# VHH binders against ATP-dependent (S)-NAD(P)H-hydrate dehydratase: the designs that were tried, part 7

Target 1, 310 residues: ATP-dependent (S)-NAD(P)H-hydrate dehydratase, of Phaeodactylum tricornutum (b7fxe8)
Amino acid sequence: MKTWNDGKTIAIERCVLPLDASLHKGSSGRVGVLGGSARYTGAPYYAAMASLQAGADLAFVFCAQEATLPIKSYSPELMVAPVYSASDFDPVRLVDDMVNEIGDMLPKLHCLVVGPGLGRCPLVMKAVARVLELARSQQLHLVLDADALYMMSLPVYRSSLKGYDRLVLTPNVVEYQRLFPKSEDNNGESMEDASDEELAAATIVRKGAEDRIIVDQRQVMSCGEEGGLKRSGGIGDVLAGTLGTFTSWHAILLDREAVSTEDLPLSCWTACCAVKRATKRAFDDKRRAMTAPDVLHHLGQALDEMTRED
Key: E = the ipSAE of ESMFold2; O = the ipSAE of OpenDDE; V2 = 0.75 times the mean of E and O plus 0.25 times the DockQ between their complexes.

## First folded at step 1 (VHH)

Design n05 (framework vhh_7n9e_1)
Fold by ESMFold2-Fast, scan of step 1:
Structure n05 (fold): chain B 310 residues (1-310), chain A 125 residues (1-125)
Amino acid sequence: as target 1 above (310 residues)
Amino acid sequence: DVQLVESGGGLVQAGGSLRLSCAASGFTFDDYAMYWGRQAPGKGREWVSGISGSGGSTAYASSVKGRFTISRDNAKNTLYLQMNNLKPEDTALYYCARSFPELYSLLTGDYFDYWGQGTQVTVSS
C-alpha cells in the first residue's frame, strides 16, 4: 500500500484511537521526548508539538537545563523538565540524576521519543542508554530519531535493544547505511562495528520521497503520499513526534487487546501518511516559504480529513 | 471540581517568617505532587518548591533553598510553605499548584495542572 486511500480502512480500525468523551485526561496518549541540548532547542519542540497536534493528550520534554526556557517560550502547552545541566560534568551525579528524573516518569508514558536535539555528549548518551534499558524492561514503546540513531550505530548501545519489538527507528538513507553496514553497500558481508540482527525486531521508517517501512531488512509497506516540493528543516522532527502519538495509540490498543504487536508497522505507515499530507497542505498554502511550523499547523487538519467519513 | 485555596500571606519585615497553607479539595490529594509557585509584579511565574504525593521527596528553587520548607498533611488535604529569613525579593503572589497525575516524580519546574488564586506576600526592606 502506497497512498492513504490504499490502506485507510484497516489503518483507521487498527491504528487510530477512537474519539471518546468518556476518556480521562492522558487517555489519548502521553508522549515523552528526550532530547534538547542548549544548541538544539527547535527539534524537541517540533517533535513534542507534533505529538499534541496529532492527537496525544500530553507531551513531556526531558532536556538540558539550558534548553528549558527556550522550549517553554515556544509553547506553554508543553511540559518541559530539565534533567541535566551542560555545566555539570560529574559523571556519576549527572548520569544517576538524569536516569532518576526520567526513570520515575517512564511508567506514566505510552511512548518515549529519543534523539531530537539530544546532541552527542558521552555522559548524556550513557544516561540515555540506561533510560532505554529501563524503558525496555517496562515494555514502553520507543521511537529513536536523530542522535539516538547515532547511538544505535555504536555496538555498545545497540545490543541493549536486541529483540525489542516495541521499537521504531527513523533513519534517512545515510543513517540507514550506518545502522546496517552489511546490507547493500558492503555486498552483504558483515562489518565489525555493527550487527543487523540486533535491530531485526525493530520497525524501521526509512525517510525519503517515499517513506519505506522495513522489518528485518524487508520492506513491508511504503508511503508514497505527495509531500510537496520544498525540503524544510524540522519536518523529520514532526515525523518523530507524530510517530510518538501513533506508537502511543498502538500501546493503548495493545493494552486493550484490540491489536497485536505486528500492527506497529501499520501505525508507523499511518503516521508517515499524516505527515506527508500535512506537508502537502503546508506547501500548497506557503509554497517556497513553507517551514516546519506550517506543517505543524496543518497536521491536525490532515488527520481529521484522513479519519473522517465525509 | 478541583479547588486550591491559599492563606497565610501578609506584610512582614525583612528577616521575618510566614507560613502559607493551601487547602485542597475535589481530588485524591495524596495521588498528586504539589507545588508552590510565585509571581512578582512585572515578572513571569517562578516555581518555588515541590513535594511528592507521599511527602517523601522535596525540591527547591536555588533562590529559596535553605530558607523555605515545603510540607504536607495528607490527612487534612493541606500543603504548607514555611518561609524563613524573608527578603524583599520574596515579595510576590504565592500560589499552590497540583501536578498532572502523570508527573508524580517531577518535583521541579512549572508543570501545573491546576493552581489557586494565590496569597500576597509583601516583604518590607
Scores: ipSAE 0.000, ipTM 0.133, lowest interface PAE 18.2, mean pLDDT 85

Design n06 (framework vhh_7n9e_1)
Fold by ESMFold2-Fast, scan of step 1:
Structure n06 (fold): chain B 310 residues (1-310), chain A 124 residues (1-124)
Amino acid sequence: as target 1 above (310 residues)
Amino acid sequence: DVQLVESGGGLVQAGGSLRLSCAASGFTFSSYDMYWGRQAPGKGREWVSGISWSGGSTAYASSVKGRFTISRDNAKNTLYLQMNNLKPEDTALYYCAAPYDLSEFYLPSDYDYWGQGTQVTVSS
C-alpha cells in the first residue's frame, strides 16, 4: 500500500470512526496536546486544530501560562489549560503541580499528543516524563513528536515507555537516526540492524517525501502520496494532531472490540495520507504562499473526499 | 554531511540567459523537494522556485514566472535553473536548498541546507 487508493477500503473499515448523529460531543475523540512553551505557541495550536479538523470532538492544550493567551486568541474552539508558569521556580512544586494538573485530565482523553512547542526546560521534561508514565499506567494512546522525541533520545528518559504498544513516534530522518543510531539510512531496506528493544513495541511514523510506517523495527507500509512542493513550517504539527485523532479513533474502536492493537500502524498510515492530500490541495490553491493554516483548511475536505460514503 | 554546490553564475547583459546547476551529495537527492533562493545585495533571502522530489510539480515566484525554468536530474543528483530574459533586478547570489526537517517551523525563505551560492550579475 503506497497510495490512499491502494488501501482505502481496509483503512475506512478499520481506522475511520463511523459517523453517528446520536453521539454527544466528546464521543468522536478527545485529544490532548501537551506542549506550548512561552516561546513556541504555534506548534500546539496547529496540532490541536488539526485534531479537530480531522474529526475529533474536543481538543485540550496543556501549556505554559505565558502561552495560554496567544493560543486562546488563535481559536475559541480550543480548551486551553495552563499547567506551569515560567515565573514560578520552585523545582519540586513545579513538577508536582504540573503532573497533578495534567493527571486529572488524562482519564478524559482518548489520546495525548506530546511535544509540539514543548521546549527543552529540564524541569518541564521531568514533569512530562512523569505524565508519560501516568498515561501508560492508564493505557492512554500517546503520540510523541518534536521535543518529546528529543526526550526519548536521552538515556534518562528512553526506557520509560519500553514495551508500550499504544505509542506512536513521529521522527523526521534526523530524529529517527538519533532514536535508532544503528539502523540503515533511508534506503528502503530491512531495519533488522536497529536492535533497539526499548522502542520496539512502538509504531514509528518516519516523516519524509514518503512517510514510512515502522513496527517492531520493520517497515510495514509507506505513504507515497505526493503532498505538495513547498516546505512549510507547522506541517509536522498538523500531522501530529491528525495522528491524535486517528489514534483516538483506534482507542475507541479497541474499546468496542472492533479492531486490534495491530491496526494502529494502519491508522497512522491513514493519517499520513490525509495530511499529504490536504497539503497537495493547499499547495495547489496557494503555491508559494502556502502555510500550515492552509493545510488545516484543506484537512477536513481531504478527509471527506477520502472517506466519502456511498 | 549534506553538501550543495552551485555553479553557472556570471555577468550577463539584460535580456540574456544563464543556466545554474546545483550538485547535491550526502543525502538521498531523489527523495526530497528542492528549491532555488536568492539574496540581492543588502536585502534578505527570497524564494525563487521549487520542484517536487519526482519532478512532477514545479512552482515559481511571480517575479520570475515565465522566464525561469527549474528542472532536476535524479540520476546525476543535480538541480538546474534555466534563467531567460534576465533583468537587472535579478542580480543576486543564487542558492539551492534542501529542506530536511519538515517538523520545524520555518518561513518559506528558511531552509535547512544552503550551498555557498553562485553570483548572478545582470548589467543594464
Scores: ipSAE 0.000, ipTM 0.165, lowest interface PAE 16.6, mean pLDDT 81

Design n07 (framework vhh_7n9e_1)
Fold by ESMFold2-Fast, scan of step 1:
Structure n07 (fold): chain B 310 residues (1-310), chain A 124 residues (1-124)
Amino acid sequence: as target 1 above (310 residues)
Amino acid sequence: DVQLVESGGGLVQAGGSLRLSCAASGFTFSYYAMYWGRQAPGKGREWVSGISSSGSTIAYASSVKGRFTISRDNAKNTLYLQMNNLKPEDTALYYCAKTYEFTYSGETYTFDYWGQGTQVTVSS
């Protein structure tokens, strides 16, 4: 499976939540985005909005108090929760309060996307590590992007998610090399490294001109859909949010016993196809002027076109 | 490379004062919150004070509140700790950090880029 047409029949059956059910608000996916430091407010906004545009019906942003007003100003559709303040330097209180604020909301989510705009404050990363452990204990689907991938490259955090199979990581080539330094993807001959077992259970979405879906350091699928000629900032955040929706749908379908945990890579592949098709539509519409909001605008249309034949 | 160099320590009698300085280089000092910590011989590291990147937000450990004053000069890439009414229990190696080592729920996390420290000894 390289293009959407190669795998669309099975992907629609196993990865797309049916629309015909009379569902309560929140039943079609509840996505949390943990990110947004005082300086980096755009990334969590793009991720959260992408989840809504892809078809989730609720999106929550957990961010710095100082990031809250800017993010709320970008869209009234987002539920924005301040979970820490940059002004709080008591390490015990900051970590406990942040974990408790997010922890109260975890049972209400189908997926938590972590990393967009998060930053690298050690106290915040410590709180995030505790949140990831709590999410794992509740079997909550996780999508780790950006600064959360940096956390997973650190020895102190690397083993915290060992064996967790409801985990998606979204590295680019450079981030992938930091997560798996013994793998020599550049030669194409040494993609397997049995010694890197901490993240072996995770589904890896390695971003590029062709997105590669990797499980236990083996490529199981790829998305070769044509995107636009322009590479805009923020599209990685759009992918993280779209993955939030498709992993939420996987969680819902898994709970209904309609699919297995082994279908998670297919859900990730479907999200990649949707984002590349949205990017192509946005590029065709705006050409050189294309930005991440244009991709967001076309995401729902791309998904509708992808699924309308069945 | 990131460097933090503390100075201003020394010997002082109880009730006396010292001013510590930390010269920072190798990173954009004005972008980061800065911290002072201390470690007495045979004891773990203890957080003393923190100051935001702008200097607007300041916090102190309860053991030093009212006696110590943290400040910064972003134009000079320098962090300061004014220590007044010193007690023998303040005797420790004092270091500045861009991040702070602490223990929480059995986990311990380390500093990113901290200095060698400056020794403060307070005689009874």
Scores: ipSAE 0.000, ipTM 0.141, lowest interface PAE 15.6, mean pLDDT 81

Design n08 (framework vhh_7n9e_1)
Fold by ESMFold2-Fast, scan of step 1:
Structure n08 (fold): chain B 310 residues (1-310), chain A 125 residues (1-125)
Amino acid sequence: as target 1 above (310 residues)
Amino acid sequence: DVQLVESGGGLVQAGGSLRLSCAASGFTFSNYAMYWGRQAPGKGREWVSGISGSGGYTAYASSVKGRFTISRDNAKNTLYLQMNNLKPEDTALYYCARVTYEWTPGSYEVTFDYWGQGTQVTVSS
C-alpha cells in the first residue's frame, strides 16, 4: 500500500504540470466530459467541475439538450454543448449528428472523460462508440467511467480499443468483474463476455477502500490514502474528472517529450491520492453531512498541499 | 394490428450475399424509423443498421459498415438489408424492429415497440 508521501517526489516530477509551463502561453489542460442524460445531470457536472478544481483550464460537457440548462445552472464556468435531443430527434440522424458535433471538438481536447450520467440508450451508445474510435484515431486520452464501463464489457465496443495505451478505465469491484470475468477464480468457471487481451494496454483504476492501479491484469500501484468514512453519491464522478485533469497533464507532458506513456499509471495513482485526501478533508469538516460538492471544494486545497515545495 | 415479418435468410458460403426483407403492416410505415438487429447463438441482441422514415438517413454498426446496405420501399411497406461479403461471424437470427421511445418527465429512452420473429442467416466457413 502507498500513501502520497511514499511517492510524492517522483509523482510531482512526472505527473504534475509545472505552473511556470502554463504561464508560458501553455494550457493547463482542456477536458471534455461526454455524458449527461435528462435523468442524470449531476454526474457530468461533478466530473467537469472536478477537472477545473484539480487545475484544468477548460471543461466542456457534451450532453443531452434536456441536461444542458441544469448543468449550466450549476456553474457558469462550464462550456456545455448539447449533442442530442431526447424530445426532438430522428433516431438514425441522432448518431451521425452526435458524432459530428463531438468530433469537431476532439482536436481541442487533451482528454475525454466518457460515461458520467450517460445512460444506456442503444443509439447514444452507438454514437459514443464511434466517438471513442475517432478519439483513438487522434491519440486522445480517454477516461471511461460509469456507463462507458458497461459498454467496454461488451465485445463489440471493447475490440475497437484493443491495444490503446492512452486509455483509463475506472471500475469498482463489481464493474471490474464484468470487464474481466476470467481474471477471477470462479471455482474454475469461465464466463467470457469480453476478452482481457483487448484492454491489456489500458490503465485500470479499480476503486475501493484502497484504489488499485492495474495494467495487463497486474496491480502495479495502490492508493492507501485514508478517505472519508461516508460513501457519498458523486465521489466516483469527482475521481473521473480529476483523472481527466491528470491524464490531460500526461498528454501535455508526452507532447513535450517530458514523460513516457508508461507514466500514465502514476498519473492515475496521483489523481486517486488527491481525491482521497480531498474526501478526508471534506469528511473531517462535514462528517455525516458530507456530499460530493464538499469534496469538490476541498480538491483544490488538497492538491495545493500535495504539490507545495514546503 | 402491427406486424413485422422477416424473410430471405438461409445458408450461404463465406463471401456470399443475401437480401433480407421485412414486410410491415398495421401502421403508416413511412412515419417510422426501422432497424435491423441480430442475435448470434448464445448471445444477446445487437443492433445492425437503421433507416429513417423517409429513407434519407442510414446508420450501420461498425462490424457491417461497407458490407451491408439498408433500404426501404415505402410504397410496398417493406424494409431491406442487402448483405454482401458475408463472414461466419455474421451467423445470427436477423430481425426487424419499429423504432419508438418512452418519455417520462425528466427521462427518455429509445426503444423498439414491435419486432418480428426473425429470419436465420447461417454463413459457412
Scores: ipSAE 0.000, ipTM 0.108, lowest interface PAE 21.6, mean pLDDT 82

Design n09 (framework vhh_7n9e_1)
Fold by ESMFold2-Fast, scan of step 1:
Structure n09 (fold): chain B 310 residues (1-310), chain A 123 residues (1-123)
Amino acid sequence: as target 1 above (310 residues)
Amino acid sequence: DVQLVESGGGLVQAGGSLRLSCAASGFTFSSYAMYWGRQAPGKGREWVSGISWDSGSTAYASSVKGRFTISRDNAKNTLYLQMNNLKPEDTALYYCAAERYPYGLSKYEYDYWGQGTQVTVSS
């Protein structure tokens, strides 16, 4: 499958949560975004808003206290929770308090997106690692992007998610090489004899002109929709948030026994198609002036057109 | 009604060739990954080869790599296995299988199975 039309019938059946009058608030997906340091407030905003525009009905941002006001100023629709303070840096209390505050919310989420704007503070990463272990123990779907991918390049953090099949990683080509240094991609194909024991069960969304969906070192799908050529900073965050919605829908459908865990790659492929189509619409509207907010603005309409019977 | 019907099996001498076919009906063939598996007398089911729905990816068991070639014709809803340089240990019932949304092409669990076609390689 390279374009939406190639797989849309099955993707709509298996990956898209229907609009249904019987749904109550929170039933269409509850997405958490863990990121947002004092320096990087835009990335978690784009991810959280993308999840809402894609069709989740609640989005929570877990961020630094110093990031809270800027993120709230971008949109009042986001539920923003400060989980640590950069100015109150007690190592034991910061880690424990952060884990406890996020941990209380994990059972209420369908997916946790980790990494947009997170930064690389060692104590914050230590707290995030404990949150990831807790999320795994609760079978919570995880989307790891940006600085969370850096964490996964470190053996100590990588091994904590060994064998986890509700895990999505969103590397670009450079990040992919850091995650899988023994695996070299020749002509965009998976290496047949390459193996990675720790992340074999994870779904990898390798971003590029063509987004590649990879599982256990094999490319199982690709998204070749037009519009994915522009490497704008915020568009990666939009993809992470859109994946948050589609992985949330996968979690909901999995719980209803409507799909299997093996359908997660298709959900990721569907999210990629949505973002590429939103990007194409935004590019047609704004041309060279296109930015991430323009993609965000077109995401809902792109998804509506993708799922509508014509 | 989902059906997978294998054909092309038979008796061949070691070093010979056979081409197996699998005719698919009752599902959207072009949306499924397709597989060849085999079961030798007294042994469990063994994966032989897999091909993605778009023919962009193929995989082979180490025992057949370089000798067998998997291919498909989506317009004809047909899967093929070209078997060259056959060995007595290739003797088995060969069956095709279909899977939507494959994680990888090297696996033994499938959505649909055929009944198989017998391949016997004499020494």
Scores: ipSAE 0.000, ipTM 0.125, lowest interface PAE 18.9, mean pLDDT 83

Design n10 (framework vhh_7n9e_1; at its last look DockQ between E and O 0.01; V2 from the best seeds 0.00; counts 0 for: pae E 18.5 > 2, placed apart)
Fold by ESMFold2-Fast, scan of step 1:
Structure n10 (fold): chain B 310 residues (1-310), chain A 124 residues (1-124)
Amino acid sequence: as target 1 above (310 residues)
Amino acid sequence: DVQLVESGGGLVQAGGSLRLSCAASGFTFSEYAMYWGRQAPGKGREWVSGISYSGGSTAYASSVKGRFTISRDNAKNTLYLQMNNLKPEDTALYYCARDFGTPYLWSDYGMDVWGQGTQVTVSS
């Protein structure tokens, strides 16, 4: 399970949406990205663009009003919806309006990625928590990254997703230790957290030199694909967006009764392999100058090469 | 130690059926994906079918899809292969195999432990 070659035959069959001649937009995945504050506009852009470059048909960004124009300026391909303003003073109105605007779009999505550039405003987090509850009630796949992982470290928010098995979390080592403070993390062989049942049903993608896929407090697979020697800002956002596409494809295939919920960890592993391969290609091209946009540029080609029949 | 013991093979006519069993011991059976593979005379080993740790996901080689059914009983540490509508080309030594450490289905090259096999011969 360390390289793409170890699992590619089953992963192509079970995790990759077949290329269809369908003329209907949105049939190959509709990904929402909830994030983007005035200070953090790059993160939701990288996530949303990664979902499109990985093969989703449509990407929607739900962000602060102040973030809307900058994000739109990065790419006209993104559908950007302002869902709150930093100038709003009524906390009940801000929360309700934000939940209603996002809630209207949830039925149109196959996956919601939450956290890239979100920030930690208490009222925004309260609205996000209600959105997560709505998404769960509709059985919508969720990918939680960045500030959404911070929310999951808080008992008040964590409990709302107890038992939810269409949930993917993408912590790095530091974020993982905050989510599971009783976890034995030293060798990757004993990542058991006996005290935390709220997130036991979730698929955890623990990022690192080797990405580890953890289900029910044990490592079930890993991605040891060679990435670049440079770790640049935004690559984590690219992974979150790529996971958005693969979880969308899992949702579509699950609805077609072509796969089971047990295939979600494999979908996450496939996304990790795609990002690592895109990063390797970008690093080979740009070396020390590699940045997240370079990884985005190589993502589609990397995935195409991965999914070609051998 | 880890052991996989296959049984249920034999001689059958084309169109017949057989049920193979694999008794597993020496490891926590319920934590591994399991496979059935086969090797015909003069050919390499080929993957036949796979099943995830819980039985929730199954996969089949194109040559057997629709005719064979893989299943497992985790309480009995036993893997099964129900073979229907057997063809002469299904003649092979059938063996069960444990995944190399994952509960999920992977390529046929992911098998790390397999049994000695049970012979299936299909006459024309």
Scores: ipSAE 0.000, ipTM 0.328, lowest interface PAE 12.3, mean pLDDT 84
Fold by ESMFold2, look of step 2:
Structure n10 (fold): chain B 310 residues (1-310), chain A 124 residues (1-124)
Amino acid sequence: as target 1 above (310 residues)
Amino acid sequence: DVQLVESGGGLVQAGGSLRLSCAASGFTFSEYAMYWGRQAPGKGREWVSGISYSGGSTAYASSVKGRFTISRDNAKNTLYLQMNNLKPEDTALYYCARDFGTPYLWSDYGMDVWGQGTQVTVSS
């Protein structure tokens, strides 16, 4: 499947949560974003807003205290919760405090998106790794991007996710090569070493001009939708948040026994199509002036057009 | 310590009115959205109403819309629930709750601190 029209019937059936007037608020997707540091406040905002624009009911941002005011000032629709303070950094208590504060919220989420603007402070990464283990123990769906992908390139953190199939990774080409060295050195895809086995169950969204969906070292789908001619630094964050919504819907449908675990790659493919179409709309509108907010602006309408009944 | 203390409950005849109060302390009240919830014996907690940090936005459960009015006085750190045209089905322990970390969240999943509650009993 290369374009939305090739797969729309099955994607709408298996990946799109239907609107229902009897639903209460919060039942149509609750996405958490773990990210945002003293230096990087925009990335988690783009991810969280993208999840709302894609149709999630609630979006939470778990960030450094120093990021809370900027992110709250960007949009009143986001629930922003500080989980550590870089300025009042307490190396003895930081890990346990972060884990406790985020952990209390995990049962309320359908998906946790980790990485946008997270930074690479070693103690924060230790705390995040423990949050990932806790999320796994509760069977929470995970989308890892940006600095969380860097974490997965480190053996000490990678092994905790061995065999986890409710896991989405979103590397670009460079990040993919870091995660799976030598994956394309042979005449074709070939055997991976033992560390590659640890992430074999994950759904990999390898971003590019064509987004490739890879499971167990094999490409199972691709998204060839046209995304426009300009690259924007925040489109990756928009995709991560959109994936948050579609994985949340997958989790809800899976719990209702309406779909199977084999449908997660299709959910990821659907999110890729949505972001590419929103980017195309934004590019046609703004050309050289396009930025990530323009893509956010078009995301809801692109999805509406994709999911309209004939 | 964060503390929420409800008052104003009591026994009232059907069709009557009560005003509940919730005194808040230990946090900056004006920065949080606030909620009222209730619990009848043998039932789970039910969300009743919510109000934004400024009081500019309110929301109500369908069962109470048009009869209950939520309000707040940020100068007095107090949340209110005006309950009119009370019905026997409104009988419950009423409690206030603080929103989780944001002034605009009104869902059950955004509450992190609850008060002890005040009993409301509506006689037929």
Scores: ipSAE 0.000, ipTM 0.130, lowest interface PAE 18.5, mean pLDDT 82
Fold by OpenDDE, look of step 2:
Structure n10 (fold): chain B 310 residues (1-310), chain A 124 residues (1-124)
Amino acid sequence: as target 1 above (310 residues)
Amino acid sequence: DVQLVESGGGLVQAGGSLRLSCAASGFTFSEYAMYWGRQAPGKGREWVSGISYSGGSTAYASSVKGRFTISRDNAKNTLYLQMNNLKPEDTALYYCARDFGTPYLWSDYGMDVWGQGTQVTVSS
């Protein structure tokens, strides 16, 4: 499958949660975003907002205290929770406090997106690592992006997610090379001899002009949907959030025994198609002036067109 | 070589006191948060107490709070645990551990170096 039209029928059946007026709030997806520091506030907002625009009911943002006011000022639709303070903290209890605060919310989520604007503070990374382990123990779906991918490049953290199959990674080309050295030839084609047991169970969304869906180090799908000619900052965050929604839907459908774990790559592919279409619309509208908010603006419309029955 | 060596354990009656020491070598002790843990027979490792790199902040498990005091002497590369009002349920192998990757925070998850431990036995 390459374009949306090529896989539309099966994707709608397996990846899109049906609209139902009888559903209660939250039943169409609860997405958490773990990210946002004193320095980075936009990335977690884009991810969280993308999840809502894609069709999730609730979006939570777990961030530094210093990031809470900025993020809340971007939109009142997000539930923003400070989980640590960069300027005022107990150096002995901070990690446990973060883990406890986030841990209390994990059972309420369908998916946790980790990484947007997270930063690379070792203390925060340590806490995030524990959260990831806790999430895994609860079989929570995870989407890792940005600084979380950096974490996964570190041996001490990479091993913690070994064999976890409810995991989506969203590396760009450079990040992919870092995570999976020698996995591609000079032409960007997957090499069959590349093996990585630690992340083999994960679904990889390698971002690029053509997004590639990789499972067990093998490309299984690609998104050939036309996007914009401009790749602005924040589009990756929009994709991460969109994946949060589709992964949430996948989790819900799994619980209903309506799908299998093998459908997760298709959910990822669908998300890619949605973001590409949204980007195309945004670009057609704004051209060189396109930015991430424009993509967010068009995301809902793109998905509606994708899923509407003719 | 990075090494931690615990000492000060022994047999003590309920209500008694012990002071444990942990000697650190092979790394810059003052740059790491440290903690004490214990393992009772048939049980997993349990966190007991933690202290920041400077000693400015301390934390305790609820089970030992008010009875145990963690401290450190960075000049001597030594971690201490003063244990007062000991109870039979405190019987365990006590070990000190270094927190990896974070000089300021402790966590049982962040344990990368630990000693062989010192046995504490509290009789009823």
Scores: ipSAE 0.007, ipTM 0.256, lowest interface PAE 12.1, mean pLDDT 88
ESMFold2 (binder alone), look of step 2: mean pLDDT 81; pTM 0.823

